# VHH binders against THO complex subunit 6 (THO6): the designs that were tried, part 34

Target 1, 367 residues: THO complex subunit 6 (THO6), of Arabidopsis thaliana (Mouse-ear cress) (q8l4m1)
Amino acid sequence: MYGDATNWNEDEYRESILKEREIETRTVFRTAWAPPARISNPDAFVVASSDGTLAFHSLNSLVSQSASFGYSKGQDVMVAEPERVVRAHEGPAYDVKFYGEDEDALLLSCGDDGRVRGWKWREFAESDVSLHLKENHLKPLLELINPQHKGPWGALSPMPEINAMSVDPQSGSVFTAAGDSCAYCWDVESGKIKMTFKGHSDYLHTVVSRSSASQILTGSEDGTARIWDCKTGKCVKVIGSQDKKSRLRVSSMALDGSESWLVCGQGKNLALWNLPASECVQTIPIPAHVQDVMFDEKQILTVGAEPLLRRFDLNGALLSQIHCAPCSVFSISLHPAGVVAVGGYGGIVDVISQFGSHLCTFRSSSL
Key: E = the ipSAE of ESMFold2; O = the ipSAE of OpenDDE; V2 = 0.75 times the mean of E and O plus 0.25 times the DockQ between their complexes.

## First folded at step 12 (VHH; framework vhh_7n9e_1)

Design f05 (from f03 with A33H; at its last fold request DockQ between E and O 0.86; V2 from the best seeds 0.71)
Fold by ESMFold2, look of step 12:
Structure f05 (fold): chain B 367 residues (1-367), chain A 119 residues (1-119)
Amino acid sequence: as target 1 above (367 residues)
Amino acid sequence: DVQLVESGGGLVQAGGSLRLSCAASGFTFSRYHMYWGRQAPGKGREWVSGISYSGSRTYYADSVKGRFTISRDNAKNTLYLQMNNLKPEDTALYYCARWSKGDYEFDYWGQGTQVTVSS
């Protein structure tokens, strides 16, 4: 008893092993850097995971934990303690976006439960509530719920999941890409649907707002991307083939800052479009399926079903290729200082400096 | 060819338990929401339970909530319904049904498996 091996608690040891297995079986679907603010904990970001949690981390704390962990030891992935974790969704959390730029900014999340939930970022980031509790301790300020539809045998449709969001701060609208083949425009103030974008024949993976033209763009499992007029709800252009033989999902899309350039990830290709010219000006082959894209000014960042972060110029020239810790990567997020967070399979997040060096690699502890 | 084959039905005493299985083939099972429905003699079909494609969301009719548990194994392409505390009112032919993409209907269902609950 007392301090020797014969008094060791076997149940606590077994629970510790089970917790490690749960952490290792997670997938990170989205990372997002927190906006600049006068709030404490700069250089912070949020991790959305397959267990429905949002975890808040600061880079300072991660670097400190990494130093204590002995980062030069083996290739073990550190399990990091988040500053805060909440259960945001029943089922996976798929996307996180910020709405607003000041201390009253909202943190928005969406997931498999067909909901968008929103928190006041300051209260999320600076609460004194104890971490790692099983229940939500921070009440969401906002909740948007996808519509269900009547079906046969007295059933309602399954709650359509929300796979992606886009935020237009000018109009005060949130756009969602849903599992019922529709995109929706939400009025944040009223919480009501303003517009439904119906025309895809399979669920949507991605949505991007184009504020300058009052448009959104959607990408679908049906192999097409579509451009929609937000004023009328009409589809004004279909990009890609509706031919069943070339029906590869449009997994990701991004606009550059001018909203003139669009990059689409489809299968093992990036397609670069100049929207004013209505032309695909470049196709860049990728060895693995593309899972996320973004612009860094006029450069294209991409990740996919491989452990690599690639960067291209507009001519398709490979500028850099960085090995990432997740074997399959679902998310890129870029800090204004050029630091990149990527997340994916195994619950792993990899933080990469603007020079390509790894600042830290970790899994979040859960709940 | 899409096929849904139910099994596990039978005669069971009230208060007993039964587990139904549905073997799916001819389509990518993990991309579809799935439901169980039933039809009692002389009645129309009614839904019983549903489960999202990932298994993360489950739905139950009020008459079975707390007694039935739906689950799926996407690696084995199999849908399950664990039925506990069975009542004579649960006597029916039970169907495994696939929710269609892009509309609001079941597009395929099996021949069903009979569940008979005696007193």
Scores: ipSAE 0.464, ipTM 0.815, lowest interface PAE 1.4, mean pLDDT 84
Fold by OpenDDE, fold request of step 13:
Structure f05 (fold): chain B 367 residues (1-367), chain A 119 residues (1-119)
Amino acid sequence: as target 1 above (367 residues)
Amino acid sequence: DVQLVESGGGLVQAGGSLRLSCAASGFTFSRYHMYWGRQAPGKGREWVSGISYSGSRTYYADSVKGRFTISRDNAKNTLYLQMNNLKPEDTALYYCARWSKGDYEFDYWGQGTQVTVSS
């Protein structure tokens, strides 16, 4: 029975294809576990994506859904509906951080639009049971906008994107790594810039706060990392190859819990630094470009342009290599219980247990 | 060497349209914000329009807003300026300019292309 092709709506078809492509090309840039809440589902995390959305997911819900979806032999990733979705940015959302440790924590996001937006996490997580409206117009409590500077010919500088954030609740500060090669220290209460860190020659990929020393560290496309004094705004140290030609972008950085150790993702290498000694103690080659790195106690976790989660000790020995669902992974986040969430290309999130088992793999549904 | 070469200028009547192009070479075009500027006779240079490195954000001077459209093709290393409803006041030498990464300035610009709008 040759189905009557006469009612084929080309426009609808086109739209459907475009939508499918959009879904398939969506990228998770950051995952962040929610702070432990006494009242709320302790196992929740937020996903920031290339479409500018923040999605809130419950691990328990996901695991339950996954169990019902069955291990179908097929390459099909479960599509999961978030508990809440907010359009946070025009363009990609690049980073998410929680500011605070309790129920009153702020959820912060930054993105391509050069803005930091903040919400009360409690309000964000509370699902208005009643309004199945996927798009919540929750107004942000905090909005920080990158400065545009006066340039020649009467022009203003482009709005610089914010590629990464770090928080220091002790000082009441949010630090941003921006596309104009500067890092900014923001006062959370006033919403004003307290300090500008200028010195890199290319845009910043990452920023980390070293609160114990009143410092921040920045990583740049220029192939260097810099250590800055937060009080003076001065660069204390430049970390990188002396040979400019051999410099690879510093794409990611992380401090250990003691804030004495720094790991940098630099191209296809991890560089481990002892900060008190101001020396690189280890360089670990990685087969793919590093896209994110973090510490788990005395171990280093890294992901990148490969479908793998790698774990190293401080001597650079590979401890484990775990396949992850995204073919390119942009984010690692560690739950206090040892569970890792990784997110990446395709809008795919993979939740991996401390033992390396996959608890849940899903594509986050967006608006 | 960084090169910016403007083209597409000419003589046009008021109300007419022109499309300017800027061919970029000697640098990774897709990594830089780009601007159009212009200099009218007897006047200083003024910015006209800007576009982010990805093309996702565009900026316009008030004098050209709604009439001019800036765009770019990163694959072709080319910047464009579609100019509609041209006015005699738009008569100028138009420059393609690269926004510096480290400084709040234009670090390179071309020789310009002349646009003349007759009344």
Scores: ipSAE 0.878, ipTM 0.964, lowest interface PAE 0.5, mean pLDDT 91
ESMFold2 (binder alone), look of step 12: mean pLDDT 88; pTM 0.888
OpenDDE, look of step 12: ipSAE 0.616; ipTM 0.865
ESMFold2, fold request of step 13: ipSAE 0.308, 0.346, 0.435; ipTM 0.702, 0.767, 0.806
ESMFold2 (binder alone), fold request of step 13: mean pLDDT 88, 89, 89; pTM 0.886, 0.894, 0.893
OpenDDE, fold request of step 13: ipSAE 0.869, 0.861; ipTM 0.961, 0.961

Design f06 (from f01 with A33H S101Y; at its last look DockQ between E and O 0.75; V2 from the best seeds 0.00; counts 0 for: pae E 2.1 > 2)
Fold by ESMFold2, look of step 12:
Structure f06 (fold): chain B 367 residues (1-367), chain A 119 residues (1-119)
Amino acid sequence: as target 1 above (367 residues)
Amino acid sequence: DVQLVESGGGLVQAGGSLRLSCAASGFTFSRYHMYWGRQAPGKGREWVSGISYSGSRTYYADSVKGRFTISRDNAKNTLYLQMNNLKPEDTALYYCARWKYGDYEFDYWGQGTQVTVSS
């Protein structure tokens, strides 16, 4: 009998090509470093993606894979298998946060389905792939569901998406920025809404908690940022209402550790505010739309619709500019050791050392 | 100028199928939740189906659940309604509508496309 060369499996090849395209069209919306484990866990981070998954990766494993140069067909970056993957949301997962400081923390995610879901990080991270832990590992401990509203023709509103979260363990609260132009304060223990923050005229991109003043700050597609009193739900200040150029969407915000400094990404600018003085101290132009900001002590990290991670001091001086693998970057996360993870378009995550060198670059393989 | 244009209606025999389309222009379609509604002769408007802005979640009135399927193509700015196993009570003018969260209403809808189901 002659060989079976004519029975090449076209279906398996086609499925391989389709899978590769699915990975390459995915977007990483958020990365988050896990708190250090008390029991010899490697440093870990979680990747939230446009396919609704959360993927857990170990930095030690990724660095080892990168050093071995594992080859993937047609890739200019390696495709990395996560340690664990969970389908957390129907539709994109937009944000992840840790509620708590160690392995007893909750891993929280939010997304397009209008839900916040939470897991015990220890059970998530320490789970073996064995079947006896699998079902408990996949079951969220916490689920918060956005309200629906009555509308015309007998309809209920769509479930509003949740674009961002801020956690405040001191008050036992999680704050959400929603697609119905509202922010919500949720009590983590009861799962109930404690306060609704209504006043924006378009959906919210970002929310930041200012615990020292019992306030939150929200940034919106309507071109404003707002400061809210958490006890009354009242808006106490509108930022950017006086400058028509600042009416571009407010895409991102961050407070420094003292909660005295606020940086806002608005269009192609960073605006630096001193909140006690109620003064915009500095405006830093950025060549591309800003998509995320954060503080590293008194330094500002920013990413946007370009393949660059920039760092500034409070005077607006550029301290560093590092090329990132994603052509558009949506997320910055800072590991306690000074290592930065960025994620964005193409499902790409880039991990950059405290010295600016690339530790690894990969596409996360999801379900 | 926001514009919603429905098409695909017509006369069909009971048990048949139709596919409605709604072409959207004048706004960023992918940022809005969308609905289909209908108005039967001599009746008020009623909702039929809704879909989230990403397409990840769909909603159906009880009278059409299991028979109608809503979908959207954000790259083509088009909303669809696949209607199967049509019944005479589905006879109505079908509207494509855009959801507005601020006042919890539809702020724009099209002129509609007529669906007539004969027994």
Scores: ipSAE 0.385, ipTM 0.755, lowest interface PAE 2.1, mean pLDDT 84
Fold by OpenDDE, look of step 12:
Structure f06 (fold): chain B 367 residues (1-367), chain A 119 residues (1-119)
Amino acid sequence: as target 1 above (367 residues)
Amino acid sequence: DVQLVESGGGLVQAGGSLRLSCAASGFTFSRYHMYWGRQAPGKGREWVSGISYSGSRTYYADSVKGRFTISRDNAKNTLYLQMNNLKPEDTALYYCARWKYGDYEFDYWGQGTQVTVSS
């Protein structure tokens, strides 16, 4: 039966292909587990994606969906419908953080548009999915906008993108790492910048708050990490090679629970620092570029430009290597129960147990 | 060495269109925000349009908003300015300029291309 090609709509076909490509090229940049709230679904996380959306997923829902989706041999990854999707940013959403530990926590996101947006997590999570995928424009409670400066010829500076955030609820602060090579301290209550950290020579990839010392640490494309005093705004230390030619970008950073240890993703290396001693105690080579790093107690977890989750001890010994579903992984987040969520290319999220078992693998559906 | 070379200027009648190009070399073009500026005879330089490094964000002066479109091809290291519905007041030397973060300035700009709009 020669299918009647006469009704072939080239435009529709083109649109369908474009849409498929868009879906396939979507990237999860960050996952974040929701704070343990007495809320009905304690095991939930948010996914920030390259399309500017935040998607809320419940682990229970995902597991249920996976069980129903029978292993049909052909589709490698389940498409999961989120509980809620919000278009948070124009352009990519790069980071998500929770501000607070209880039911009143704020969900914060930042993105390419140079904005931080915040929502009450409770409101975000409880909103009845029942109404049609209409872009329920949940208005943010908080909106922080990067500063634009006057330039020559009457121009305003471009809006700098925000590539990463860190929170310090004790000081009422949100810290942002921006494309203009500056970090900013924001007062959450007033929505104003309290401090600007200027000194890097290239854009910032990451920022972490060291609350116990009233410091932040920043990682930059310029190949250095800097330690800043939050009270004075001054750089107290530069971490990195003195040789400009050998400098590898600091793409990710994490502090351990004691805030005494720092791990930096720097190219194809992990650098472990003892902050009190101001010493690099270990350099761990990685076969691929590091894209995210974190501590799990005394272990270092890392993901990057390979479909692998690696665990190291503090001596740099490889403890485990687990295959993960995304071919390139941009985010790792740890649930208090030891479960990790990794997200990356293709809009794919992989939820992996402490023992390396895959609890759920899915592609997050977008708007 | 950083080079910016503007082209595409010329004489056009009011209501006409021109497309300017700026060829960039000597730096990683895709990492920089780019701007168009212009200088009319007897006037100071004024910004016209800006575009982010990825091209995702665009900015326009009020005087050209709705008429001009800035774009870029990072693979070709080229900045563009599509100018529609040109007016005599658009007559100027047009410059391509590189934005330098941190210093809030243009650190490089080209020699310019002349646009003349006749009434």
Scores: ipSAE 0.706, ipTM 0.918, lowest interface PAE 0.7, mean pLDDT 90
ESMFold2 (binder alone), look of step 12: mean pLDDT 86; pTM 0.868

Design f07 (from f01 with K100T S101K; at its last look DockQ between E and O 0.67; V2 from the best seeds 0.00; counts 0 for: pae E 2.6 > 2)
Fold by OpenDDE, look of step 12:
Structure f07 (fold): chain B 367 residues (1-367), chain A 119 residues (1-119)
Amino acid sequence: as target 1 above (367 residues)
Amino acid sequence: DVQLVESGGGLVQAGGSLRLSCAASGFTFSRYAMYWGRQAPGKGREWVSGISYSGSRTYYADSVKGRFTISRDNAKNTLYLQMNNLKPEDTALYYCARWTKGDYEFDYWGQGTQVTVSS
């Protein structure tokens, strides 16, 4: 039966194509596991996406949905409905962090709009999903806005994007890595900038807090990482090649639990640093560009521009390679139980057990 | 070397429209915010419009808001300014300028293109 082409609605078709493209091009930039809550679903995480949304998912819910969806051999990744979705930013949301360790923690997000927004996690998680997917305008409890400066001819500087965050609850601080090549220390209580870290020659990709030393480390497009004293605002050390021509962007950084070891994603390399010794102890070549890195105890986990999760020991030996559902992975987050969530291109999240088994794979539905 | 070359200026009657272009070279265009400024005879330079590196955010001086539209094509390394409902007060030399990432300045600007609006 040749479908009656006479009822073809071009507008509907166009809309459908646009929607499909939108879904297909959505990118998860960051996943973060929620702090353990006494009362609520202990295994939940938040997904920040390129459309500016934050989506809350329960692992139990996802696993149950996956089991029901039946692995039909040829079928597309399961589309999962989040427990809650919030439009957090105009433009992409690049990072999410939890400020605090209990049910009273703040969920923080940052994005292309140059803002940090914070919500009480409890309120974010408990809100009755029942009514229509209308943009639940949960008002943020915290809003930090990057500064604009007066420039020549009366112009205001552009609002610099915030590409990454790090938190230090001990000092009451949030650190941001911004597009204006500066890092900022924010007082969470007052919402004001306490310190500006100026010195990089290009925009920042990443920031990590070293609380034990009252330092932050920043990674930049200029190919360097810098260590900063949080009290003085001064750069203590520049890490990277002295040759400007050979500098590869520092795209990601992570500290181990002792905060003595630093791993940097730099192009197609991982650089492992002993911070007390200020020495690069290992360089690990990666076949693809590194996009995120973290420590799991004495192991290094990395993801990037390939559908793989790689695990290394501190000597640089490959321990495991696990296939991931996203073709390009931008985020890895570790649950205390050893489960990892990876997110990336296509809005796809893959939850992988400590043994390398896929617990659930899904595309996060958006607003 | 960084180069900015403005074009599209000319003589137009009040109420008319012009589209300015700025061709950028010598740097990664998509990584910089870009601005338009102008200088009228006997006056200092004033900013007109700005656009973020991705083009997602735009800024306008109050004097041109609702009349001018800034845009960019990062694939073509080109900045645009659509000027509608032009007024004699818009007569000026128009400059394309690159915003620095860290120093809150314009580090490069073109030679300018003349826009003349007749009454």
Scores: ipSAE 0.591, ipTM 0.850, lowest interface PAE 0.8, mean pLDDT 90
Fold by ESMFold2, look of step 12:
Structure f07 (fold): chain B 367 residues (1-367), chain A 119 residues (1-119)
Amino acid sequence: as target 1 above (367 residues)
Amino acid sequence: DVQLVESGGGLVQAGGSLRLSCAASGFTFSRYAMYWGRQAPGKGREWVSGISYSGSRTYYADSVKGRFTISRDNAKNTLYLQMNNLKPEDTALYYCARWTKGDYEFDYWGQGTQVTVSS
């Protein structure tokens, strides 16, 4: 007959608070722009989150939703509806890459569950399914599974997470940076390990391929970056200090288009290396810990444990500094048209035009 | 100077509960998988439970599955083991241990905390 309206409203209110808390503790670890293609969503990008999901968004839809949000109340950051969402990993999804640059590209993700999963981008992005379908029941075309190792006391090792990927379509390879202190080269066609890169003493944060020299570069919690020969699997150079007191993790790395210049994010510094000369030519101090770097031609973009996107020239001069909505930023992705997506803490993604204006800011919705 | 300090052990009657804690210092706790192990009188060490660095994946030995729950609080650098429905055969010195990054073994473990389950 009658219920306690206060209890009913209180229960609904408490569930709303718990849901909001869950969303606000989410982290975006990677954004990646989809390759331009002859498909329905040419300016789309994918968001990999700490809840293990990949969410596909289109720029046009985000801008439209952002304009409509201005008439709503009760929220300070819009929660955006994705075009597609899939649960790609048990535990956080750490990285997303596209293997290929056309309609046949593979969408690859990696995460805490020690797996790389991949789908054909066209099939993932196909509009003949529901526009707001949060679950994608498609079976992944590719699944790479890290090995577990026998440990003491009768235990098996934890499943080593995969923190980062680099793709090299020329060799048909994907390189992974793993939590067991190794990097792995996987053959995309067969799904089998081609090479293991062993030598770091702590887990890997980042991996970058240098295909012109048949090399990869890895950055580690052990405070070093290493350059590896892909033909032999051997380390050819170690960069950085292994002194426990002075060591700082190498969190991010990027090569310029010539593959001659390397920028490393290490602690509160960017280190710029000329690889042919094997020398560090510049160190750029950063007020916060560096979490991602990239080259935009001869300029360096960086984000970190602060709400700022910074841009430097090769001489270390600060060219721009743009406020970002996430208070800690883990990912930069750059569209060829100069639009930048950054993502980080709070599940927040900020899309910034080539002129520095904010096109939209949103929390990525998931399953 | 990696340090792991266990606490929360004690005497408890069969069917009872205990919650063990492991305070970690001297390393970046949130970047390591952590395990609980135990050593009963007259036996070798055995693993009990493990947890990934983020807490998203948990592992349990068959003998404790359904009764024990491992968890971690990375903000407090603390590892936990909730032990329910305790049995006399759970009597042991309980250790927390850090899984090594370079080799497939534990590189540090604490002094342990004694759990004694009486009839």
Scores: ipSAE 0.265, ipTM 0.669, lowest interface PAE 2.6, mean pLDDT 83
ESMFold2 (binder alone), look of step 12: mean pLDDT 85; pTM 0.858

